# Miniprotein binders against q89ai5, part 5

Target 1, 221 residues: q89ai5
Amino acid sequence: MLKTILAFDTSMSVCSISLLHKNRKYNIQKECRNNHTLYLLPMIHEILKKNHVSLNEINIIATSKGPGSFSGVRIALAVAQGISLGLNLPHVISLSTILIMAEQVWNNHKISKVLAIITVNKTSVYWIQYSRNFHGLWIKKSKAIILNLSKALEKILSLKKQWALVGNGWDKFPKNILKKIFITNITFPNSKYIISLISANSIYQKKEVLHKIIPIYLNER
Below, E stands for the ipSAE of ESMFold2; O stands for the ipSAE of OpenDDE; V2 stands for 0.75 times the mean of E and O plus 0.25 times the DockQ between their complexes.

## First folded at step 3 (miniprotein)

Design m7 (at its last look DockQ between E and O 0.59; V2 from the best seeds 0.63)
Fold by ESMFold2, look of step 4:
Structure m7 (fold): chain B 221 residues (1-221), chain A 84 residues (1-84)
Amino acid sequence: as target 1 above (221 residues)
Amino acid sequence: SDELQRLADRVYELTEKIMQLIQRIAKGVSPDVQDEIRQLAEEIRDLVQELERLGDPELTELASEVEILKAIIESLQFALRLQS
C-alpha cells in the first residue's frame, strides 16, 4: 500500500514537479517565469511517462499555496483541483511556500531556524521566521509582515540567533553585514520537499484542503 | 466599456457553469459530462482568442481569470484522458 504522490510548485520563476512512486522520488524543473500554464501539464505528463506511472496510481496530489506569484500560485491550485477531480481524489494538500523552502534548509544543512525574505517590490520585502521543533514541525517565530528595506535591515542586525535565509530578497542587502544570516541558494521552492514534509510528519498528511480556485466575479455597479 | 462588460458577463456565466460541473463531479452524479467539458473547453478557447485579438491592457485582469478557468478544465481533461 505504497503512497504515490504527485507534487508540484509554480509559485515562483522555476516550476518543479515531483513524483514519489514505490519509494522512489523523481523531480524535474524548468524556468517558467510567467508561463506557468504552458509548462505545468506537459511537465506532469513527462514525469509520468518517463517513469512509466499511470495517473490512476496517484493517491495524493500536493502543491504550494504561497506566498509567491499571484498567477503562479493560482494556476498550481487550479491544476491540482482539476486533476484531483478527474481522479476522484477527496482532497488536495497545499503547503506554504516558506515551509517547502525551510524543509530544504533542514534537509541540506540541518539548520532549524529559517528566515524568509521575499521581494514584494523595489522597496519592500515579505518577512517571516520559522523554527523546526524536535518533532519536525515548523513553528512560526514571527508574524508575516511586509517591511521596507531599512526596517528589514534593522531587524537583521538585531537578531540574537543565527538564521538561515531563504527567498529572493537577500540580494537587496550587503552580504558583508549579514553576519547573523547563513545565506542559502534557496530562492524558490522545490516540490520534492513537499513530498518530504508529507512523508515525515502526519500533521502535513492529514490536512484536508478544500480550496476555492474558481474566481467569483461579483458585479457591484 | 460595453465590450468589457460583455466579456465580463461571459466569464461570469462560464465560471458558474464550471462551478456547477465541479459540484456534480464531487457528488458522484454521473450524467454524460464529457460533452459538457468539451463545450466548456470550446467556450474558453473562444474567450482566449477574443482577448488576444483585442490586446487591450484594460482586459489583463479578465484574461488572468480566464487562464484560471482554462487551467481547471484542461487539467480535468488531462486527467480523464490519461486514465485510459
Scores: ipSAE 0.596, ipTM 0.842, lowest interface PAE 1.1, mean pLDDT 82
Fold by ESMFold2-Fast, scan of step 3:
Structure m7 (fold): chain B 221 residues (1-221), chain A 84 residues (1-84)
Amino acid sequence: as target 1 above (221 residues)
Amino acid sequence: SDELQRLADRVYELTEKIMQLIQRIAKGVSPDVQDEIRQLAEEIRDLVQELERLGDPELTELASEVEILKAIIESLQFALRLQS
């Protein structure tokens, strides 16, 4: 009954690929930096070969759609498009990198409140908050916004309950200010949690044709 | 500049060719698709080399567009090869 899923992410400096096949999960990650295209296809071939799965057995292709770097987000979608076209699989799953990191927090720590802070530049961060319900759905508890560090600091100080922090933006704030925040050290998405999201709630199983997928960038082009 | 416009025109033409190929494959594969993919990959390679040689910051956006076209074509080629 369970389909075979190939999932991958290149939205930040790490390339990650995951394979779900016959209820077993496989995962590889590599620091790819600006060389996502150079590493991604070889890594996909590697994960398939090492686990004795042919590309023809893939039923679902899943990827992140950002937020992330302009090039990284688009490369993952481009690779999904090429592979899907070659396999005659015109519909793919695309999920937020924030939700991928949030699901990792839930999987590892069973914490349902996640704050994402991601560095945009020296003076600004991307900010979004999610809370996970009993049905595995992540619900927005704040709008996604770009904040100056002063405004972000104000928001951190106003937090009443414990939040788990994902993203690399934690290093923009003094540790004493972050005392109410659980710093997870999860700063990049891992594609295995795309599979976890798909398993957690049917909402994350929605497939779209690639031209209807709207990428999310940390900043405009 | 004239150079920027020439490169932009080449990227546009390449994008159109690739989008037409995608549409054709989605609706039915034409003969020699493998050869066409190889030719597009070569054209992308030539364009990447030219953009890198120029090293012009104004070409950063075009270089990013070409990288996306490269990702599509190489991934399509990868998938078709592993099916045989």
Scores: ipSAE 0.632, ipTM 0.838, lowest interface PAE 0.9, mean pLDDT 86
Fold by OpenDDE base, look of step 4:
Structure m7 (fold): chain B 221 residues (1-221), chain A 84 residues (1-84)
Amino acid sequence: as target 1 above (221 residues)
Amino acid sequence: SDELQRLADRVYELTEKIMQLIQRIAKGVSPDVQDEIRQLAEEIRDLVQELERLGDPELTELASEVEILKAIIESLQFALRLQS
């Protein structure tokens, strides 16, 4: 049976919604800033209506679990909870925003080494590294850490191999230093790559009970 | 403040009601659940209006919590309406 997947993300100011139905992929996105709640449900309705898919045809609901904004991550999970309950779907798939962005790097550039640098505040960035293995799995190559700009700079300079950079933290560093990193301009997770990950490997098809999903926040309230 | 505590208590109570509702729905939706959802939606709306009226920066955290509750209930309503 062909799976119908509704995937969405609001973790980084962009509301991104994707639909897989009958092996066709659809995607819409909008800059929502702090008004995710205003746009998310209407956009879900729009993508379903436009493609003549009923909500009842959805087999899988998927979203991110962060890292992202406190509000953005929580809203996505809340909406996933509400819809899943209404559809009597006991489980949701939740993926790291970094995995979603890394998958985009692979699809767009065929680069297997991804460095995520995301701004936390004026003086600090979130840092994590992933590498894609032969089986298409993204493996953590470092622990997620928050670094001050000085330490982050030192770590960038110490990189021996070329990494593709995702996130919005690149603007915190001098341009000359960034020559050692491939800047992808991927600054937010696109939900179409949630579908890509789920479709590519069973490991990303892990269904979770919503209340057991542990969100990851970049910013405190 | 007394006002902050009052509002916090309301948010807490509302959270508990929604969590109980979720548990009941997970076990099987009864016709009465729709009425309860509508009632909870109204309570959320009232709370949002109260928070907006006060406009106090100290209530930002509560406002954020209420927003999440709103998102849950509206999404649930959305799903139920489109099934009908």
Scores: ipSAE 0.678, ipTM 0.859, lowest interface PAE 0.6, mean pLDDT 90
ESMFold2 (binder alone), look of step 4: mean pLDDT 82; pTM 0.774

Design m8
Fold by ESMFold2-Fast, scan of step 3:
Structure m8 (fold): chain B 221 residues (1-221), chain A 84 residues (1-84)
Amino acid sequence: as target 1 above (221 residues)
Amino acid sequence: SDELQRLLDRVYELLEKILQLAQRIAKGVSPDVQDEIRQLAEEIRDLVQELERLGDPELTELASEVEILKALIEALQFLLRLQS
């Protein structure tokens, strides 16, 4: 019944690796910036070695699929697929970085309404809202959209209930406007919450082939 | 554009070879797998050098595809090292 899960994320500036083995969770993270490839595989080796887990004991490979940097998202997916294929495992699990951050909010604060604002450029932010139901599912409450700061400000002012804010976009707005929002200071995903999502609801256990995984980018390419 | 298509075709040929090699590793096939990985890694390095030599900003997305190939081959080298 207890599966061994290796989870990792390289979608933003931080690389994180997590391992679930015999109901115990392990986690490491480092700032990687644009050098995700340099850090990811050594960190996977480190977490396995420190916890005396061999690659052959891994049952599930899980990673984020963005939103995030174009190369960072794709590197994690490529490594996940390569390891999965080499170990003859079924296809990988891929989850939204926003859901990973949202689950951290739920774990730490028990807040079910999460707003993600992520900086795209000097004048634009990525905006998406989620709400968690009693079954542990995060339901989209808005479409993902890129907004200029004026439109984002209007949307913040129109919020009817308090939302917890994730992402680095909080610094684009006046502090008095942000009083309507619970600022979490969660600005990047942590792979241990991939494991939390998988444990919360079976829908997060869906495995897909690489070509069916649709990466989410902060910008259109 | 002709040059871009030639390079893109090489990227997808390398991807296919890497994926086929990964499947053979999973099946425990062939003593020559390590040599094949070295050859593919060398072809990827050659492709990186060619892209750098061209210095064309229109090749930005292709450079990203090559990063994926590099990550994939490094993952396979990692697997073989831990299995040996």
Scores: ipSAE 0.171, ipTM 0.608, lowest interface PAE 3.5, mean pLDDT 81

Design m9
Fold by ESMFold2-Fast, scan of step 3:
Parts: sequence; C-alpha cells; structure tokens
Structure m9 (fold): chain B 221 residues (1-221), chain A 84 residues (1-84)
Amino acid sequence: as target 1 above (221 residues)
Amino acid sequence: SDELQRLADRVRELIEKILQLIQRILKGVSPDVQDEIRQLAEEIRDLVQELERLGDPELTELALEVEILKALIEALQFALREQS
C-alpha cells in the first residue's frame, strides 16, 4: 500500500494539489495567476478537509522543482519543506515539471517520447526531450537548453520520429512545421502525475534536503 | 553545547510560529499577520547572524533549518503582498 502523499505544484499558471490516502486519489486545481502562495495554502486545507484527512496523517510531501517561474517554484519548495519539517517527516520529494507533464502524456495517450517546449521570452524557448522506458523511468534524450526560435525550428525540422509536445511553446511555430509532432495541449503540470511518477518507479521516491534541491527557472532572476 | 541547544530551541520556536501562521492563513488571514511576519523575519535574521558567529553557516547543524525558515518567510511575505 502506498503511504499518504500530499503533492502540489505552483511552478506555472495553475496551482494543483493532490492527495493519496488509503489508495484513493484526490485532486484540485485552480488558475492562480500571481497569487500562487495565497491559493496554495487554502487549497491544501480544502483537499484535506473535504476528504477527512488530518495534516498529521501525511507521510510524504512531494512537489515540483521547475522548470517554472522563480516565485512559483520557490514557493512550492518552501511550503513543502516547512510542512515536512513541522510534521517531523522525511525531507521532500521534488520532481521535474517536465516529467510531471510527460507522465500525463503517458497516462492519457501511452506515448513514450515527449518533447517539452516552454516559452522563456519572445525570442527563446526551453527545450528538452525525454523517452519513457518499460520500467517507467524517463530518460533524457537531449540536453536541457534555451534556444532561440530559429534554432528550435531547425531542431523540429530534424525530428525523425513522432513526438508528443508539452508546454506552451507550440504556438511559436507554424502548424505545418509541427506535422511530425503530436500537440497534447498539456501546457502546465498537474500534481496528480507526481503521485503517478512516485508509483511508477522508486527513483522518483528519492527525498532531498532543501539546499540540495536545485530548482530550475525559465528566466534569469 | 549550551549555545547550540539554545539556537536549536530558537529554531524550533520559529518553526512552530511559522506553522501556526500557515494554519491561520489556511483558515483566513488576520489583520495583524503582516506585522507578525515582519517580526519573524527579524528573528530569523538574528538567528542567521548568530550562526555566522559560530562559523561557516552551511556547515552548522542548523543551517538547513535556517534556509527553510528564510524561504517560508519570503513566501508568506509574497502571499500577503498579493492579498493587498
């Protein structure tokens, strides 16, 4: 049986919280815009109260570590560590925002090759490719890089196989260029796929202390 | 040592205060929350200065707890600014 897990994400425009308790999964999400921290704490209270779970029953705290906005990534990590510390829990599980979206692709479409393109600014995108093996592990198939649109276009044109696209960067390119890419419309992570990752492979159950968690930001501070 | 024990006690007290503040925010923000957050930030700053006096802050047993407290205070200050 899986332990009771509280998972959440605030790395992008949507706040999401998920709870696994006694083999039942619960999820809430809300467009939070600029108020991620304010919404996060009430949403955690809501999911616990509605499902009759006390904070003290939580065994594992999990969150994303980016790529995402500076404030959003940092807020989720800070809240996760504070709650875990207060409850005398093990350190936090932190997972890549890209892997959370990739696991959603696998769960919804059974596609094992995922390309993430996320807008950094008007002229550049964040680019990374992953492939999921039969053990549920996502393996990097490219370096994580920031590319100008011209270079990203060249890389898209060089793709030999069908890829599923996550992230909001798809709208930067002409439709005909994206013919070999499956556009998923997954542009933000959902915390329920943090639980899916943790369940899929023990590598995603690794816990870290705050100062050893290297957050990933989409833009410079 | 007695000094480390006192610092550990201060860290535990600050963690408890921040958790209580988080619980209050979950149930609704009170009018005096901003002042309490500012006071907590000052106490954390004082704690950091004391840890620096003892040596390398990153190598002290309390360095991690202090970094968590600093991050929590920044998150709470951000939340309150957005409220306004």
Scores: ipSAE 0.016, ipTM 0.350, lowest interface PAE 5.7, mean pLDDT 76

Design n2
Fold by ESMFold2-Fast, scan of step 3:
Structure n2 (fold): chain B 221 residues (1-221), chain A 84 residues (1-84)
Amino acid sequence: as target 1 above (221 residues)
Amino acid sequence: SDELYRLLERVLELIRKILQLTERIEKGVSPDVQDEIRQLAEEIRDLVQELERLGDPELEILAALVEALKWAIRLLQDELREQS
């Protein structure tokens, strides 16, 4: 049978909700900034109502686990667990925000090497690299690390192959240095690519109890 | 409506508290967990009554979350009985 998936993300400034039902995908997104509590549940209601799907028809709940804002990541996880408990679905799927953006690069451009640079503060960025294999698995090619701008610049200059850049950290660097990097203009995740990841490889279909999910934060607040 | 958003925030706060309580019970960190569970159960009952009073179809998702919260509290109470 075709599984019905409700996916959502609130880890950054945009709140996005996606629904897979009978092999059809639906998506809505909204600029929310710090108002995720105000928008998330109304948007879930909207996507279900608009597409004539009842909450009890949902088979799988999927969300991001960061990296992202402390409150945004926690809100998505809390809502996912609450809905799953109410539906007698004690497990949820949680995926990296970076992988969600990386899969968008693959879907739009068929590029398998992705570099994520996300602004942490005025002088530092979050850095991680992934490469996608033929089976749709994203393999980590560098440790996730927070770098000051001078060290990040050194790493950019040392890149031997072409990389597609996701995240909002690109504007911290001179244009000339970024000429060797494909700037994707993908600066936040879209929940529809959670569904794309789940469809791409069975490893992304792994469900876990919420208390075993380790969220990733850009700051401690 | 503003009432819908207020209820939304309360439901999310209760879910977060229940998850934190579950983690603390597993670690055996708090001796006054019973009092917190009682308070959460009272807040859930209050929310259910407010939802029933409003009768708004748009609150269907909140009603589902409230049922999830009631179920989670029951599990926490059962866990505490075994621990004690």
Scores: ipSAE 0.015, ipTM 0.270, lowest interface PAE 7.2, mean pLDDT 75

Design n3
Fold by ESMFold2-Fast, scan of step 3:
Structure n3 (fold): chain B 221 residues (1-221), chain A 84 residues (1-84)
Amino acid sequence: as target 1 above (221 residues)
Amino acid sequence: SDELYRLLERVLELIRKILQLTERIEKGVSPDVQDEIRQLAEEIRDLVQELERLGDPELEILAALVEALKYSIRELQDELREQS
C-alpha cells in the first residue's frame, strides 16, 4: 500500500500536479510557458482542496529534477524542499524528466525502448536512450549527450527499429528521416507518471537529502 | 480568504524577484547583487513574522513556500561566495 504522495513538475512549458491518496490518483495540468511561479502553488492548493486532503496528510513529496528550463526546474525543487521542510519530511524524491516521459510511453503504448530528443537551442539537441526491463527499471542504452543536428541525424539513420521518440526535438528532422521511429507526441512530462514510476520499482522510491539533489538544466548560461 | 490571496500574491512576487536575480547573477549583468539579496532576505523575514502572527492552518502552503524562498536565497548567497 502506497502512502499519500504529492508529485509535480514544472521543468518545461506545462505545469502538472498529481496526488495519490487512499489509492485514488488525481491530476491537474496547465500550460504555463514561462510563468511557472504564478501557477505551481495555486495548483497545489487546488488539488488538495478539491480532494479534501490536508497538506499534513502528505507522506511523500516527489518532483522532476530536469532536464528542463533553469527557472522551471529550480522552482519545482525549491517548492518540494520547502514543503518537505515544513512538514518535517527532510527528504524528497527527484526523478529525471526523461524517465517520467518514458514511463508514459510504457503506460500508453507498451513500448520498452525510448529515445529522448529535447531542443537545447536552434542547432543542438539533448539525446539519451533508455530501455525498460521486466522489473520496471529503465536502463541507459546510450550516454546522455548534446549533439548538433547533423550528428543527431547520423545517429537517427543508424538506429534499428523499435524506438519510441519523446521530447520536442522531433520537429528538427524531416518526417521521412523519422520513418523507423514511433513519434509519440509526448513533448513534456506529466507528474502522474512520477507516481507510476514510484509504483513500478522500489529504486524510484529513493529519497534524497535536500542539498544533494543535482538539477539538470538545458538553458543554463 | 482575501488575506490568503493577498499573502499568496506577495509570495509569488518574491519568487519572481528571486528568479530574476538568479538569472542576472548567472548572466553576469549585475556583478554587485549582495544588497538586493539582503533586501529580499529582509522581505522574507517580514513575511515569515506576519504568517507566524496569523497562525492560520489555511496558510500552511504559504509557510512551506516561504521556507522554499529562504532556501533559494541561501543558494544565491552560496553561489556568490564561491564566485568570490
Scores: ipSAE 0.015, ipTM 0.280, lowest interface PAE 6.8, mean pLDDT 76

Design n4
Fold by ESMFold2-Fast, scan of step 3:
Structure n4 (fold): chain B 221 residues (1-221), chain A 84 residues (1-84)
Amino acid sequence: as target 1 above (221 residues)
Amino acid sequence: SDELYRLLERVLELIRKILQLTERIEKGVSPDVQDEIRQLAEEIRDLVQELERLGDPELEILAAVVEGLKLAIRLLQDELREQS
C-alpha cells in the first residue's frame, strides 16, 4: 500500500541517508567532507539492517542531482542507478539540492521564500532563488547563476522582501548586509527532506529513465 | 563476514579510484587516462564475476553498487570524448 523509499545525498560535505517504510521515517547523516562517498554504502547497509528492511522491499530510489561537487553528485547518481538496476526498478527520482534545503526551511520555519548561496571558489558563489506556492511547489524566481562577490552583494542589497538563506555562502558577507535575509544555518541538504518534497506534491514524484538524468554542477565545464 | 568485509573494502577502493580519476579529468590533468579506465573496468568485471559465484544474499547491495560503478566508468568515458 505505502511505498518504501530509500533517499540519499552526497552532493556536499555531509552524506545523508533516509528510509521511509510503513509510515516510519529513519535518517542517518555523517560529516565526511571530500570522502562522503566512502560512507555511502556502509550507511545504506546500516539503515536497512538496523530497521529490518530488505533491499528487495524498496519501491523508490531517490537522490539529489546537485548542484554540488562534481564527484559527489556523480557517484550518488551512479549508486542510485546501480541499486535501481539491481532491484529491476527502471526509474529514479532525482531532485535539486537547493529544493531539498528549501523544503527544510519550509518544514522548520514556514518561510516560503528561499535564497541559496553556495561557495564555488574564493571569489564566486552560486545564486538561485525559489518561492513555495500554495500547492507546495517551489517556483524558480531567478536564473541559476555564478556571481563574483561584489555582484552578489549588489543583489542582496536590492532585495525587497525577506528571504531565508541556505547554503555555505552566507559567511562571505557581513551580517549587517544580511539584514533583509534570515540566516537559516542550513548549509547542506538532508535526505529526509527529499521524502518531505515527495510527500508535498506529486510533481516531485516524477521518475526519470536512468540515462536522462542530468546532474547539476556548481561550475562551468 | 570475513568475505563481506573483504569485498566491501574492494568496492570502497574502486570508489576511491573513480573519484580520484574524476577529479583529474575535471581539472584537465588527464594525459592518457584510458589505461586507468581500462584497468578499472577490468577490476569491476572481475568483482561482478566473484559476486555472482558467491551468490550470497548479504552481497546484494554490493552487487547493485558494482553495477552503478560500471555506469560511472561509462559516464567518464563519455566525458573524455566530450573534452576532446
Scores: ipSAE 0.019, ipTM 0.376, lowest interface PAE 5.2, mean pLDDT 79

Design n5
Fold by ESMFold2-Fast, scan of step 3:
Structure n5 (fold): chain B 221 residues (1-221), chain A 84 residues (1-84)
Amino acid sequence: as target 1 above (221 residues)
Amino acid sequence: SDELERLVERVLELLRKILQLTERIEKGVSPDVQDEIRQLAEEIRDLVQELERLGDPELEILAALVEALKWAIRALQDELREQS
């Protein structure tokens, strides 16, 4: 059901909430600086009140499941499950933060090849590549992997086609090394692109029972 | 109303406690974490009972937020279990 969707993300330092209601889209985002719990629930209340939407009018709850910070990913999933249960909605939509950023690239630039590089620690980054087909489906073009900076540099230099870069990992490399890459400056997901994904392809409308949602953390140690 | 403002303040207090507890868990297991999680769960149950007593339809959002807090605490408990 695409009538009324509440979507949100707290996987990075920015909290974002989006509402689709009667074919109108609303969005708020705030730098939470690791205070996700303090901001997320008040922001949900705010977006509903400001737009005169009753909680009972929500048909779909959607959120990110990472990759992201441990606390951020878990609070978003916990909130989604709690609200879903409170509204007697059986399932929640959970989407990769990478796909959310990739869909922003598509919406803003019409670029179908996206590389995500996200900082894990001082010497390693999370790496994954996606390509969007004409049906709006994002297909993995590389295995998700954590790479040392030297290995990531080798992979960057071997890229054969133009890629758009998302994630905060771009700042780990000299700018001249990234000349073949379009640096988007998209370093965190925005929940409005969860709605975009859901609208683009039915595969992103797949709902999961709470116990089957597996979060993705950047720090696996 | 005064009562609604008090309930909002209690929700914000619980959110602050969950945030602080999450940060402590990320830094490593604290000796008192299990007791704090239990106390938070009790406070959330008390708040749920108070919301039900009021029966105010305007409180639908607060009821949903309380459910979210219950699940956040369960997520913290799962985290501690995996960290041993």
Scores: ipSAE 0.013, ipTM 0.323, lowest interface PAE 8.3, mean pLDDT 76

Design n6
Fold by ESMFold2-Fast, scan of step 3:
Structure n6 (fold): chain B 221 residues (1-221), chain A 84 residues (1-84)
Amino acid sequence: as target 1 above (221 residues)
Amino acid sequence: SDELYRLTERVMELIRKILQLTERIEKGVSPDVQDEIRQLAEEIRDLVQELERLGDPELEILAAIVESLKFAIRLLQDELREQS
């Protein structure tokens, strides 16, 4: 890939920025929590300056579209649009935070079945399952749903094959109940795996006009 | 600082407003669209002046994004003019 890619994620508690330039990958991350706006812009400046890349050299903007916090998801999309407007880049790449974490599982563990459980509130979690084929495509194996903890527990007990667990929701369940689950400790997306996804399959290279990107929020209120 | 946080929040809100206006213009012109563009241009001008007044090197990327917003407003004005 010869193109320069700027990728970032602010959908959860960690802000991460990644840069692909001349086949070299750079990454920085910080715990940002509700201060995503404050940290994101300085971090973009830092990664570009440290690597002697000007904003005008960027060919592709890539970001997560959730699931995540309303403010976190929206800030990443807003920054992506602001930069794309300035650079006359009509389209951006937007990827699910779940797929970003799933690709980290594949890179680190070579496990192709991933279950994401993300905390929504004290009594409910976001649940989705994906399986990676040999072409690097992640195929949805369940609908994305918000489950109360008792329903989620029933679904875990009904699992028939080994799954790797991502997301911060793992700590809501007794570890002895998770015998069919490999706990990865991957609880937030890292933007470097946006670049990994883009490299893994052409499907992840599709660009959209930002106003047509549908953000995924943990709780749609 | 608190100033940095408030300025970045304001920039993000301006981007949201510009995105909403862009969608409305693409689907059709409303009676208030010209007034909304004028108000956004004023907000952007005010923000540019505030950033220049502060002269803080830490605001460099924010200033670049705001310059991008000025360009976006000019494009919206041109599109609206051609539709008229």
Scores: ipSAE 0.015, ipTM 0.312, lowest interface PAE 6.4, mean pLDDT 78

Design n7
Fold by ESMFold2-Fast, scan of step 3:
Structure n7 (fold): chain B 221 residues (1-221), chain A 84 residues (1-84)
Amino acid sequence: as target 1 above (221 residues)
Amino acid sequence: SDELYRLLERVLELIRKILQLTERIEKGVSPDVQDEIRQLAEEIRDLVQELERLGDPELLVLAAVVKGLKWAIRLLQDELREQS
């Protein structure tokens, strides 16, 4: 039986919180855009209260570490750090925003090759590719890079196999260029797929010391 | 309780201020950020003291969140050093 897990994400336009307790999964999400600070803590309180779970029953804190907005990634990590310290939990699970979206693709579509394209600015996108193996592990098929639109276009045209696309960067390219790509319309992570990743492979159960978590930002520092 | 929501609002306001200040520093705006950082550190200390004084287990989690914000303040100080 899995321990009680509180998972959340604020890295993009949607705030989502999920709770695994006694093998039951609960999830709430809210479109909050740039107001993550107003919603995250009240939503955590609400999911716990509604499901009759006290903070002291939480065994594992899990969150995303980006890539995402500067403020959104920081609020999730700050809240995770604070709760972890308050509950005397020495480590947290932190997962890539991309892996969370990729696992949603696998759960919903059974597609094992995922390309993430996320808008950085008017002329640049964040690019990374993953492939899921038979053991539920997502393996990097490209390094995470920030590409000018012209370079991204060249890479899209060179794709040989069917890829499922996550992220909001799909709208930077003409529809004709995306013929070999399955556009999923998954443009933000949902924290319930953090729990799905943790359940899929023990490697995603690895806990990290909070000060060693390196956030990934879309804007570059 | 009503007190929990009042204190939660103060914590959220601190987080908001820290994130707004972080954005301003990143953009290279505001020559008086050192004063604002000092004020935020003082607000953090005051709020932690109030939360710990109450001794409520739920409020102690908020106190831990506020203590975690000291890490964000450290990052702001480091960023300013690099900009100088």
Scores: ipSAE 0.034, ipTM 0.391, lowest interface PAE 5.0, mean pLDDT 78

Design n8
Fold by ESMFold2-Fast, scan of step 3:
Structure n8 (fold): chain B 221 residues (1-221), chain A 84 residues (1-84)
Amino acid sequence: as target 1 above (221 residues)
Amino acid sequence: SDELYRLIERVLELVEKIAQLTERIEKGVSPDVQDEIRQLAEEIRDLVQELERLGDPELEILAALVEALKMAIRLLQDELREQS
C-alpha cells in the first residue's frame, strides 16, 4: 500500500497544504499573512474532506521548519505535533523552507544551482546557496548567513556560473546587478514540493521526534 | 470567528505544553508533574465544552486534535503510574 502524506507550510505569508493519497497529489494554498493560525486547520479539513480522505488514513506528517516568521514556523510545527499525537505517529518530517523552494526550481526549470535571498529587515538579507546532485540531494554551497545589502551585492557580483534566485530579497537589488542570476519569482514555499523532495531522495524521509526539531527563524536585530 | 481563532490558539498552546511536559518526564519523574497534568486535563475539558457549544462540523479537525490531546494526557498519566 502507498503511503499517504499530509504536508503543510506556514513559514511565510502563504499557507499551503498538500496531500498525497493513492498516487494522487492535491494542493491548496491561500494568502494568510499573519492569520496562519486561523486558516491552517480549516484548510487541512478542506483538503481531506474534498478528497474523501479521513485523518486516520494519514501515514506521514511533513512540514517546514523555516527559515520564516517565528509565529508561522511554530504554528506548522505545533499542528504537526497535535496531528502526530492523535494518529499515534510519534515522528514527523521537517524540511527547510529553502529546500522546498529549491525543489520547485528543479521541478519547473531543471536548474540545479539555487541562491536564496530573503528579506530580514530594511538593510539585511538572509543568504544561502544550494546545489542539487544527480541523486536529488541539495548540498549547501555556502553557510546560511545574514548579510547587509552592500556585502550581499559584493557576493552577487562575484558569483560564477548561473544561479536561480528564490526568495523575496531580489527586489533589494537593481535588475542590472542581477544579470548573472535567473530570477524565478518564487518568493514563498509551496507544500507540494515537500512531497517532491520526499519522493526524490530517501534522505528527506528522515523523521524526528517533534520536541527535537530545531526551527529556523529569521532574526531581526 | 474571534472565538474560533481563540480556540485554535488554545489547542496550539496545549500541544506545546504537552511536548515540554513529555520531555521533562523523559528526563525523570517530578512530583510537580501531576499538578501540571491535572491543569492540562482541565484546559482540554474546557476546550471540549467550547467546541460542543459551537456545534460546527467544520471544526472536525479541531475536535480530532482535542481527542489527540486527551490521549496524550492519558498516556502521560499511565507512564507516571508505572514509574511509581
Scores: ipSAE 0.014, ipTM 0.276, lowest interface PAE 7.2, mean pLDDT 77

